# VH-VL binders against q8wwc4, part 15

Target 1, 195 residues: q8wwc4
Amino acid sequence: STEEKPQQHQKTKMIVLGFSNPINWVRTRIKAFLIWAYFDKEFSITEFSEGAKQAFAHVSKLLSQCKFDLLEELVAKEVLHALKEKVTSLPDNHKNALAANIDEIVFTSTGDISIYYDEKGRKFVNILMCFWYLTSANIPSETLRGASVFQVKLGNQNVETKQLLSASYEFQREFTQGVKPDWTIARIEHSKLLE

## First folded at step 3 (VH-VL; framework fv_burosumab)

Design d06
Fold by ESMFold2-Fast, scan of step 3:
Parts: sequence; C-alpha cells; structure tokens
Structure d06 (fold): chain C 195 residues (1-195), chain A 118 residues (1-118), chain B 106 residues (1-106)
Amino acid sequence: as target 1 above (195 residues)
Amino acid sequence: QVQLVQSGAEVKKPGASVKVSCKASGYTFTSYYMHWVRQAPGQGLEWMGIINPSGGDTSYAQKFQGRVTMTRDTSTSTVYMELSSLRSEDTAVYYCARGYWEGYFDYWGQGTMVTVSS
Amino acid sequence: AIQLTQSPSSLSASVGDRVTITCRASQGISSYLVWYQQKPGKAPKLLIYDASSLESGVPSRFSGSGSGTDFTLTISSLQPEDFATYYCQQYDSFPTFGPGTKVDIK
C-alpha cells in the first residue's frame, strides 16, 4: 500500500460563517512550527492566540474611546497615525461597534503567518489574527451588510439584539538579537467599519 | 505494515559517542517527520528532537543541543541519532517515533538500550 | 517549556472499574494533547490524539476529554490487559510528556 503525504490533525472544520479553513490551518501550523523550531522554543501558537484575543479586546476598546496615547506602545507608529484619522472621523455609533468585550468574542482564527528579513537583515514574524465578536451598538443593518443578527436572552423572557462583526489584527515581533521580545500591532482591518 | 526497526543494544564508556539507527518501511519515508524520545530505566519519556527526512532539517531539545546530531539516508529509509560525550545519566532506551508534523507519534521503533558504564 | 502533571501518580483498580487519569498543562494548549499506553518492556502505543480522537484499533472503552489546561483519560471498564503506565504529551510547542500514571490491576 502507498502512504499518503503527512496530514496535520485538523483542530477546526470549515464552517458556514467562514471561520478556519483546513488548508490555511495546515499552513499556519507549519509556520508556527518554524517559529518554534528556529526562533523561539517557548513559542506556542495556542498561548499566542489567547494573548492576541486579550490584546484585541483591550485595543479595540481604546480605539472606540479615541484614547490613542495609550496605544503608542501597542500599535506601530505609522499604523496608529492612520487609525487616528479614520477612527476620529467615524460616527459615534460606529466607534462603539469597534469595541469587543472579551465575553462577546465568539471565535478566533489564525490567518497568515509571515516570516521574513528586511533590507537591514532584521528578522520578523507577522501573525494575522481574525476575531468574530458580538456588538449591541446601534448600526443600521444596511450599513453592516451581511452582518448576522442574534437575539440574546438576558434573564427570564428578556432578549437583546446583537450583530456579529469581524476584525483582523496583525501582530509583529522582531527576533533580531538584542531587540525587546514584544509583540506590536502592525495592521488593523475592519471591512465593515474601517476598510 | 508500517515498521520502524532500530539497531541493537549498545554498551559504552563515559565520554564515548553512540549512533542509533532506525530503518523505516511500509510507508513513504520522506512524507513523515521522525522524532527521537528516550526513557531512562524506571523513568518517564523525554523528547530529544525531530528530523525532516525530506530536507534533513533538524531541531533539538535545549538539553541535548550541542551533544545530539540527527541525520537521515533516503536511499536506505534510515534515520540516525548520535549522542556524544556520554554520561551515566544517558543510560536509557532510545526510541525513534514517526510523527505528524510537530509532534504526536503514531508508530514507534522497538527501542535501543544504551548502557553507559565504567 | 510547557509542563505537564498527571494525577494520580499510581492507582490500583479491579477489572470492570471505571478509571480516570488527569493531565494538567502549565498553560493553555488548546486540544494539542495525546495519550499513550506503555506496557512493561514495550514501546508506547498511541491511544488518543487531539485530546479526544480515538486512534484506529484502540478499544472503545478508552476515551479522552478536555481542552485548554485540563484533560482526562477514561477507561470505562478496566480489563486485565490495561495494566500499564499511561502518559499524556502536548504538541502545542516542542513536545513534553507528563510523568506518567501507573495502573495496577488486582
């Protein structure tokens, strides 16, 4: 009998809402292994993902409140300057929709992982995280075309309507010798609110 | 059908090196990673490292860095694990194990007992 | 490195008993956890992968559960051939093993 090529164990299946593609999951685990094997023996993609989820909840709230000074150590300088202009120009209800409560994050998925060197020989890893979260912000349905609407039970006979939104945050770390081992946010995308 | 057959028991003196072989059969040799795991008598399992038989890429546990070398020969479908500067604490059964990409093991070799004694 | 602990270190049980073994990780590892059975003088044998998936050919009395940091291996009705040491192992980072749980059968 012939052996098939090695398969990664699939942690997630493709779902109707477009979370976690199995082919992308396999590629993500291969790159996670390369980070682990060659850059950082203590790296864990699962632990990173939980940390990224916490960072998303924190950063998104600060963005919604226009507290940009508190984001200077968390978000790349040029990205923060672009975000200041975009977020400040949003209507207040759209600003509120940017914020994700940790308890309202429905699902997280790891997107692209990039490993590269810049022209100065510095070594970088970028990890794209995609988050799906519920919001009670009053956004017209036509503005958030394609958003799912849920009714949430708030005690006996009480319901609240919530919308499902997604955002993608790209985390970057420099592995060059002597550089602080800190992750910073190098990109924020919200197709419904920021583009 | 899948088999991993390891070389026979070794007795070495402190300071010597040992090279254990693991011959794979019943599957495409370059399609799976190979890991090495050891077990001292009466103790638990300890991961040593991984080799990609296709490219020869290796990664070793920090504890063994500088003392272990893993290689492969695609013409004989064999992987090798060489451990140098042997100490009495290296007395153990050494296993090769076929793994999916990063590390659970579906098939194991029978084990090779390495005894380090004066 | 991710540390794994197992409880209990050893146990004795009668044929037909339900046996549970716990594995705890020092940090979240999602479902990247496997269970092995090792009989005296033999190589380990894969029982459960991805925390809860039963390996082909393993009796259905074995099951795994858990995610994150807490994992359990259950043997629903212990048989004489289940005398062995059971190890958990994580593969979320470089592989590490639990210290093992020895199951003695009366």
Scores: ipSAE 0.005, ipTM 0.536, lowest interface PAE 11.5, mean pLDDT 81

Design d07
Fold by ESMFold2-Fast, scan of step 3:
Structure d07 (fold): chain C 195 residues (1-195), chain A 118 residues (1-118), chain B 106 residues (1-106)
Amino acid sequence: as target 1 above (195 residues)
Amino acid sequence: QVQLVQSGAEVKKPGASVKVSCKASGYTFTSYYMHWVRQAPGQGLEWMGIINPSGGDTSYAQKFQGRVTMTRDTSTSTVYMELSSLRSEDTAVYYCARDYFEGYFDYWGQGTMVTVSS
Amino acid sequence: AIQLTQSPSSLSASVGDRVTITCRASRGISSYLVWYQQKPGKAPKLLIYDASSLESGVPSRFSGSGSGTDFTLTISSLQPEDFATYYCQQYDSYPTFGPGTKVDIK
């Protein structure tokens, strides 16, 4: 009777997700500043974010194809070991949904930036990146039912639909003297596919 | 009003050290980072480093690492920049500049001319 | 290091002219760019921050635009006090400055 059109509701959600939280933006700028000021003069949050987006597209594709050997230098060993079991057990349509094409990433946000020492005095920076991307993988709406995700239609004459999914990748770099300055993925969260 | 007042011009011989001061007033000294930027005659601006007036934490541009030392005195609301092993190429106007928001500068000192000549 | 270039390196203009200065970054810097005005013998003065935000007390004839790698400073109607050198600076990483654009009287 008075049912709302799903496409209009999903467009409203897209607008909300597309806007930066001003408090998070301020926190991100402060911590990005602290990183280049005191850890790595060459650090750029903008370059990092673009690189992280490329890494997300690349790593997510390798995960979807179960090419775990190629991830050994990109993902922390303990994290990769846990992911092998979880990803291998997924149906093929869910595996395909893990992969994000670079041109289908609709929103990228920098989450928490953590700067800390461990018990051995090693110095770390962790940057949480949150990605929202569209997928053409055939995942039943019921599979994503409990989540605040939505579908997007491409037009009234286009019968193809895409689902909007989100994933959070945590990147870590060790700044301890004598360690190679490489970023590795220390955490992957996909609450709809990799709980 | 916010003011950054720097020490006067210096003439030094090669191999000497110079210590430039920058006295802040009109705001809470420990609430803003302070940077040092120099400008050789007729040339552009070059970033030297940053100091946290609250904790005294410093970080320097790679080019100046080992020759520059930045310090502060919270009792006088003053930051200092000391440059050692001076060469003729160090002849420049040296500015202190207040960090407004994580990397750009809203207030600058008037500048201190340091001339290095024999 | 993020390198900045400015064009033109110098220009001559008359009072009332529209002046446009461009700053280009060697890699993407989002909106992490500011513009300074420097008059002879004086310290630089902040004009524009976050690529397009006008600093308090700066006349509205100054405006900034751009994002990523390409940025523009515009003076819509040049005044006698605007003859100066203009510098862009990025703060996405440790601060680096453009080489400057000198605006001289015609």
Scores: ipSAE 0.478, ipTM 0.789, lowest interface PAE 2.6, mean pLDDT 86

Design d08
Fold by ESMFold2-Fast, scan of step 3:
Structure d08 (fold): chain C 195 residues (1-195), chain A 118 residues (1-118), chain B 106 residues (1-106)
Amino acid sequence: as target 1 above (195 residues)
Amino acid sequence: QVQLVQSGAEVKKPGASVKVSCKASGYTFTSYYMHWVRQAPGQGLEWMGIINPSGGDTSYAQKFQGRVTMTRDTSTSTVYMELSSLRSEDTAVYYCARDYYEGYFDYWGQGTMVTVSS
Amino acid sequence: AIQLTQSPSSLSASVGDRVTITCRASQGISSFLVWYQQKPGKAPKLLIYDASSLESGVPSRFSGSGSGTDFTLTISSLQPEDFATYYCQQYDSYPTFGPGTKVDIK
């Protein structure tokens, strides 16, 4: 049903939204429980997800504007280096489509949560966040073909064309004693705009 | 069939330590986490910490860190909560409570009244 | 820390009344909220989990609703055995409890 939209008399193309399967959902809940139980008592998966959504909106806008210097504290160095080349080469309409306004993010999903130790005994948690957002940037339908994704046409002062895009951001935090409790973006995926 | 049976009431002097037990029966002891929650007379509920009966790993609320120790004995299906350096403010009913990886409690012990008075 | 508040702190009602109590969280907690019933001298008893799911063996007159920050426990037709204190608890982070709502006989 996709939470039935009240439509006037407009023909709207269908949208397929991603959802986690039941097994992944249960595993995510268990790992979120383990994080607050044994790593960070203040950890809340709900608050984290909301903060990640804000970070996505902010980082995606900076990427679309090629303001890479402002991303050095937020994105892992290796990831930022790769993104500079890819983003700079995009056409302006594709750069604009990278940016997600907070109020245009229509769905957020928590993907895989990884808890691991490196050989120096450092403790890490990685949380993959998947975002679906609307953009008014004009991207040719050819770019979106084959994804079971269609254009959404919304009207209020006539028909406004918006496209639904998805992006996945992986957040990492080190829980080792004495390390700053900051989340860093360790991976950014956008299959339609970034390789 | 699931039961959590706690040890009897204790009266302690300030500065002493108390060790409360909670014996589980009717389920697989190592398949569920156990938490300790206390309640001062006429007041609300306060979370103290968690123990994994399988591995013995523990984690405590910041307020009790350094004063509380949780342990378990798998041979008797019993968890223990020891609170040291007792103060009058520690007068409360102490509960053990069972958790299946969620963070909420489906079965509770009957409670153990600990009174701290001179 | 996630703080929970409950309203009212106490209420008086008669058998057969519809009783509603509210729990509010200091931040969004999705549906990670449970309700317990506690009678004097006894341990709390789980009534509702995941904000709206009725625990097995709990009478159908109890129901829960809400998501995010605002949650409600409703007793559709109060019975004599329902006079108790009711607590909400969140489990989105380390467990914290509301201060309780005492339901007294009128």
Scores: ipSAE 0.613, ipTM 0.858, lowest interface PAE 1.7, mean pLDDT 87

Design d09
Fold by ESMFold2-Fast, scan of step 3:
Structure d09 (fold): chain C 195 residues (1-195), chain A 118 residues (1-118), chain B 106 residues (1-106)
Amino acid sequence: as target 1 above (195 residues)
Amino acid sequence: QVQLVQSGAEVKKPGASVKVSCKASGYTFTSYYMHWVRQAPGQGLEWMGIINPSGGDTSYAQKFQGRVTMTRDTSTSTVYMELSSLRSEDTAVYYCARDYLEGYFDYWGQGTMVTVSS
Amino acid sequence: AIQLTQSPSSLSASVGDRVTITCRASQGISSYLVWYQQKPGKAPKLLIYDASSLESGVPSRFSGSGSGTDFTLTISSLQPEDFATYYCQQYDNYPTFGPGTKVDIK
C-alpha cells in the first residue's frame, strides 16, 4: 500500500496531547476525562470498555474463521490486509485459539490512551484494550510457553483443558468535524499466535 | 486555604447578558480545571461547562453552546462566565467549582444569584 | 446523557437515626459517582468520591457504597447539622446530577 511503501513522499506529523505514565491508573483516568471534556461529551470509558469487549469477541471469531470480508468496516484496511496473510497461514488449532467467546473473557484493562492531531488538523483518539481470555483450542505447550492452564469439568465424563491467552486491540476514532463517528481497530497484537 | 470568591448578585432583563467572576486563591490556579454549575430556585444542579485556566481551552454543555463564554485571567487568578440572550428560565444561582481532572468538584464558590425578570 | 435518580425524594428523621439514600444510574458507570451535601443558602460540599471514598474532613458517620448502576449513601447516626439536601453526581462522562434527597427533621 502507499503508506507501507519504502518510498513515500508525505509523512504525517502528529502532535501528542499531554503525557502518560504507562503503569499509572490515574494517568488513564485523566486521559479518559479529556475525551469527554474536549472531544465527545457522550464518551464513557465504562461504556467504551464494554463495547470494546464485545468487538473483541466478534472480531476474533471472524478472524479465526477467515471471514475477512465481514471485517472491512471494523478493522483498518492496511491492518486487515496484514492479518489476512498471517491468519490464513496459521494451523487450524492456532486459528481456533484466536477466537474469544464473550463468556470466556476473564479480565480486561485499558492500556494507553493517545490523543493527537495530524498536520491537517485531524483529531484522533486511540485506546489500547488488553484482554485475557480462556481457550479450549489444542495448542502445543511450546507455542504457549508461559501461559496458564486450567481444567474445567463438563458433566461427569469430560474435563476440558483451557489455556489463558492475551490479546491487545487498539481502537481508533477520528473526531474531526464531519467525519463518521465510528471506532476502527487500528492494531491487533497476539504474541503467542501472531508473533 | 482554598477559596473561590464570586461576584455579587445580578438582576437583568430578558435579552441582556451577565458576566459572573470567580477569584481563586490558596492553590496553583493553573493546576486545576474550573467548571460552572447552576441551580434554579428549588431545583437541582446543572452542568454548564469547563475551562482550563492554563491554556484557556473551553468546552460547553450543548444546551448552552452559542450563549455561554468562559474566560480566565491568570494574572488575577480569576475565571469568568458570560451568559447572553438571557431568558426567565436562566434565573438561578451560578457556581464555579474546582476539579482535578476527574469531573467532580472538591471546592465550590459561594454562588452568584442571577435574576432575569421583565 | 447519563440520567441519575434518587430515592426517596425526601425523608423525615430524628437525631440518632440511620439514614439511607439511594442513587441509580441509567447505565453502568463503574465507581464514577460522588455525593454532595447542600445546606440551605450554601454551596454543595463534597462528601464521598469514587463511590465509597470519604473526603478528608468529612465525619466517619457518612459512608458510600455501590458500583455499576446502584449506589447508596448512609449516615449511621444522624446529627442536627446533617439536615440538608444530598445529591449524587456521575463523572463517567460530562457531569450530571441526581434530583436530590431532602433530609428533614421529624
Scores: ipSAE 0.578, ipTM 0.829, lowest interface PAE 1.6, mean pLDDT 86

Design d10
Fold by ESMFold2-Fast, scan of step 3:
Structure d10 (fold): chain C 195 residues (1-195), chain A 118 residues (1-118), chain B 106 residues (1-106)
Amino acid sequence: as target 1 above (195 residues)
Amino acid sequence: QVQLVQSGAEVKKPGASVKVSCKASGYTFTSYYMHWVRQAPGQGLEWMGIINPSGGDTSYAQKFQGRVTMTRDTSTSTVYMELSSLRSEDTAVYYCARDYWYGYFDYWGQGTMVTVSS
Amino acid sequence: AIQLTQSPSSLSASVGDRVTITCRASQGISSYLVWYQQKPGKAPKLLIYDASSLESGVPSRFSGSGSGTDFTLTISSLQPEDFATYYCQQYDDYPTFGPGTKVDIK
């Protein structure tokens, strides 16, 4: 007699490695074309992806070092405020695991591309980027099912163990007439380190 | 209020071309993209393409690439859809529909019946 | 291209009935789905966008739900003016439409 929603189950904090597929690639190309045609004639998804990798490497390093004041123009204010509390409370090895060197990014996938405007008529494009990267940070491997662990020789006979982690960064740009064309990070997700 | 008014019904022979117009009023014409969608008798809706009335940029469904051309005239707030090399299976009602930036359609024209017969 | 299917293809109902129509996508489309109402000889009319958001001026008896691949349109108490064909449409890719569900009087 009553309307009741199904109970939601607690999600795992494990990182699940995904792979891009041809259908997702087609969707991305179509939305990239719409951005180019109707918002920004200089837009290229290939150039954007390259820039997003650089931004990810830079922002993740600053987060790992708790240099939040340097992130104020790169990350949305409300997101940065939430991240300050979560990141500062992490153990040092977890903080170090947030940082990705650009040379250690092994796979990049473009997730959802959203083109929309809000109730006030402001126009937005959101692009979700998913990154898989290697880290030498010493964190528990049992929390990553399906993840890979690599051993890398550094010089002579020494070996460094690395883990594969993933993070999702959502980039947003406002295309409302008269607004400065700045890409801002509107969401950061890390299933292993951040909720 | 927002209105999209389309041109009248057309009867064409196979191999001919048809050009349908859609005149917009009640809003800023160049602020919204316009789509064309068709519906064959007794069948569902089929997307044909989109035009930016401000810049004139277009994108067409692959099925219609090479046969369809979309244009606009900002002085009359009118968009046009021209379909060439008509075949009997092109018999349909053709609609213009205003884009709501998401890629869905908040206002539709009344439709233009195009009949292709010998 | 993303294919949409609708169930049922047609149904007969009485005024006051609760009507449920489903739409299924061939792949995940998040919430990028809209519902239209079309009466014979008329253009489609937008009812619901972003899977669950009611368009301004549409009666509250209409509601939408779902995400990913499975979506539902519900009419809580069918009125005489609701007898029509209903279409879902996705906009995660180039627009594609479902085949429609005809709601007819019993």
Scores: ipSAE 0.000, ipTM 0.437, lowest interface PAE 17.6, mean pLDDT 78

Design d11
Fold by ESMFold2-Fast, scan of step 3:
Structure d11 (fold): chain C 195 residues (1-195), chain A 118 residues (1-118), chain B 106 residues (1-106)
Amino acid sequence: as target 1 above (195 residues)
Amino acid sequence: QVQLVQSGAEVKKPGASVKVSCKASGYTFTSYYMHWVRQAPGQGLEWMGIINPSGGDTSYAQKFQGRVTMTRDTSTSTVYMELSSLRSEDTAVYYCARDYWLGYFDYWGQGTMVTVSS
Amino acid sequence: AIQLTQSPSSLSASVGDRVTITCRASQSISSYLVWYQQKPGKAPKLLIYDASSLESGVPSRFSGSGSGTDFTLTISSLQPEDFATYYCQQYDSYPTFGPGTKVDIK
């Protein structure tokens, strides 16, 4: 299958970081090239990826703290409404696990890039970013099947457990003439914690 | 063997237009994007824009938007770059360059010297 | 716009010398950098792409390294035909070029 979803297994999964993926690289590069060539000459996939990583760290922290008012400029209104209902209902340990510290983001990859026009002739680019991050939040192993689990022993009987989680954030920008050139988050997915 | 052969040197008055040609051979013309890059005497390289020889789609650097036009003729495997409202600071060697892999250039034309003087 | 700087702007060297040229980007460009050689009166020639990959037909004395913001071009043993101006170019966004480094005979 070309649409490869990482298989979840009850056993601890080995994760290869920095794996060369020529198919994804070619697709990402072609679409990034088309963006800067024909839509936005200031577009840089490297700059975008770093900015998306910062946005992920910031937004995930605000979500974990239920500070939805501060997310109104960053997240699409309809998405924020749905997230408010889902996040508010989570147990505190699950809320804490949503937050990614910038220094604990282990891997970042670019997923789908979509370029399209809507019925009104507005021009859009959507970029899906996938983040892998470590969390010290105490989440039951069965909830996080297939995720890597790390234990750090800090004292006689003290153990800090870190788990590797992933989240996907979709960033959207409108390129229609005269529109403010801002990125907004159009989708947030966390299969382990959201839904 | 890939070759990009450009038209000869031009001397123009301020306010005139110049049209430079670049004839491609040795490969499938419509399979590679073509860029235009210029170089003023004693200065560095400056990107001007890109053309898709297959569809004719173009995109220009903001500095040249409104006075540059890039076209192609698939029957002669030729791309053209026309620059209007010429100023003395447009005096430069103009190069066509083939896009190798999504933004850099493996083959360059020999260059066309355009001199703008009163 | 991604800006590139090169150092030194010029240097004088002798045949057999090791020459190192640096290119620095105003922001991270991963490995999306190429190096060109330009001889007087000629078009630029591609030497290195993807920061470190040697173009076919280019002598092995040329090498590139770096990622992110700092990149180097090295000529391990300068030959008479290597006296030229060298340019870096990024392709993470629309193409921009460094100002060039001129390698002159001593």
Scores: ipSAE 0.546, ipTM 0.800, lowest interface PAE 1.8, mean pLDDT 86

Design d12
Fold by ESMFold2-Fast, scan of step 3:
Structure d12 (fold): chain C 195 residues (1-195), chain A 118 residues (1-118), chain B 106 residues (1-106)
Amino acid sequence: as target 1 above (195 residues)
Amino acid sequence: QVQLVQSGAEVKKPGASVKVSCKASGYTFTSYYMHWVRQAPGQGLEWMGIINPSGGDTSYAQKFQGRVTMTRDTSTSTVYMELSSLRSEDTAVYYCARDYWEGAFDYWGQGTMVTVSS
Amino acid sequence: AIQLTQSPSSLSASVGDRVTITCRASQGISNYLVWYQQKPGKAPKLLIYDASSLESGVPSRFSGSGSGTDFTLTISSLQPEDFATYYCQQYDSYPTFGPGTKVDIK
């Protein structure tokens, strides 16, 4: 008999298609192209981005209201556990600032795209999305140093002051044969509110 | 000057196989993906598949899966497309095309006419 | 699969005319659309990428516009060498081509 040695198990990533020498200035887009080429012939980055905006608006509102039970199927469980602690401890004005209305998302950007297999041969794609949105939540300037402030007027109504914030959401999908083809949020970052 | 030069016209009987070549010059062969696209006489363009000249990785359109094989030879900067179990509806001009912009093709071979006839 | 349709399927115009060809996608593809020109017996030639960006070496009389599902290729002041079939192609997913528009110059 031997004594048990501690073992560290960690997620191992393998690039499915190996290294290629693509045109450097389109790196992010080349990865999106590789998704449709090798994993999902129906994948469209445009359709994905539109769906991601809807998911961001929905999830951010549920987070701001601390409705964590409704997020269990949308957000990875380990991520949701960490978010529950962070969001619950925020002041009410900071909670309100987490929520983005679809009409107030001013810019959407696709960040890094990762394609990998884990140790069990499961296939994954992760897509990082960055959203810029306006909020009327009252957050002190010390918390939002350098943030942009806008005045918005609807028709002939009084001007309303809004602040511009950004959030990054990472979406993950498993492409293993026979697995339900749903996107799950694997990471949420908000530099001003969720450290 | 970028050039893609394809092999000459082929006439094949039903059930035979054909292997078309495409020789690249004027750029780094392994830096760009290569696609194969065909066009039946008087008809539009149809995508067949893609090859990574660096790693040799391939992906084929479902319609051709099991009948098409794409390969490359880095020493001659040449890609190949082999189509087996030929049918009359495979009569077409076959083009190789360089991937400029994720499926937008900036340079094309001159085309290889493959005629399948009894 | 993303399906593309083109209108008209064919047209005839005089030298100097303005010609407009449309391409419609079955779903939103942002600006991930390319236009090609193909002359009889020749390989296609890239004209426009990203819906509106003119490829180097292509005459300025060619222009593209549109986003989402509706796209247009315009040829101002049509020339004899513009006799050709024009194809749109999307690259938001695996490549698919429109059926083509044949332009005959009277």
Scores: ipSAE 0.214, ipTM 0.687, lowest interface PAE 4.7, mean pLDDT 83

Design d13
Fold by ESMFold2-Fast, scan of step 3:
Structure d13 (fold): chain C 195 residues (1-195), chain A 119 residues (1-119), chain B 106 residues (1-106)
Amino acid sequence: as target 1 above (195 residues)
Amino acid sequence: QVQLVQSGAEVKKPGASVKVSCKASGYTFTSYYMHWVRQAPGQGLEWMGIINPSGGDTSYAQKFQGRVTMTRDTSTSTVYMELSSLRSEDTAVYYCARDYGWEGYFDYWGQGTMVTVSS
Amino acid sequence: AIQLTQSPSSLSASVGDRVTITCRASQGISTYLVWYQQKPGKAPKLLIYDASSLESGVPSRFSGSGSGTDFTLTISSLQPEDFATYYCQQYDSYPTFGPGTKVDIK
C-alpha cells in the first residue's frame, strides 16, 4: 500500500558491491609499492586498510557523540574545528547515522594515494579510504535519496530496518626524518550528512 | 626475448668488496625497476634492494644499508650491485631480477653470480 | 617484516600425483603473493602471481589459491620436469620469501 511505499520494505538480501574501478585498483597497487620501496619498507596497504577501518569505526562513534576533545590526537586541528560546527548542528538521528560499527562495515575501498613533498622538503603520504556501512538510525528518505534500505531479522526476534551509507576518510602521514610515524585524519566527507 | 646476463663468479677475501653486473636486453631498460636478491648455499632467497634504472634512485634492505650500493649505466643497459666489507656469511649466489609492472615481484631473473668469501 | 612459512619442507611424489604446497603469512597480505619454481643450479621462474593468476607459458596443471594468510600451490598431475624447489613470496611490503618446499622423486 501507500503506507509501504515510503518504507522500501526489503527482506534480508545478499549485498553485491561492485564499485571497484580496475584503473584505480592498478594505480593503488603501484603507489602502495612506492611507499614501501622509498618511504617505509614495513608499509603494508592490507594492514593499513584494516587499521583504517578500526579508526573509522572509532572516530565516527566519537563524532556522533560530540566527544571532540577525544579526537584532538586523531584528527587534524583545522578539520576538527570545521567538524565541530557541522556535527553539533545535526539532528540526533543524523548524528547517530555518522557512527559505523566495525561489524557493520560492508565494503572498504582505497580511493587514492598521494605522495608529495612540500617546499620545506617535508614528505607526505595521503591515503583516501572509502567505507560503506549499515546503520539502524532512522533518517527520512528525502535526506537519503538513492540509499539502499534493508530489512534484517535476528532469529525469530524483532525485524530491523537498516540503511547503507558511505563515508570517505583521508589519512595523512609525514615521513620527514624525526617526525612521529602517526597517521592523522586530514579530511572527512559524508555527502548525505556532512556537506 | 628478455634476457638478464650477469658477470662471472668471484672469490674474495674477508674485508674486500665485490661488484656484480647485470646486463639487460630485449625490453626498454628504463621502464622496469630492477631488484637484487641473494641465496646462500642450501638456503632461501633474501631481498637486498631495488634500483630505478631511469632515475638511478635506490632503496636497500636495512640489513645491507651502509654496505651495498646499486648503480646503473643506461648507455649499456646494465645495473650493478657492489657489496663491501665482505664476510663469510656473504657467500651466496646473487641474482638481479626484473620487477613486473612496479608490483614487487619478479618475472625475469639473471642466471646468478656465485660470490665466495673465504680466508 | 612479514614472515612466510611453507609446508611441507620437502615431499616425495611420483609422476601423475597431485601435489599440494602451502604458504602461511604472519599477517594478512590480501592476494599479494607469488609462487616461483627453482631447479638445481638455476634461477627461480615465476609460476603464479596475485595468488591465483597463472603466468603466461606456465602449464595449466599449476594453480594457486588463497587470500589473507593462507595460500596453496597445487600441481594437479606431476610431470618429470616438475621436480624442483617451490618458493612463495609476498609483495604487500618489501619482498620476503618462504623457506621453500622441495619436491623429490619417490
Scores: ipSAE 0.525, ipTM 0.806, lowest interface PAE 2.0, mean pLDDT 86

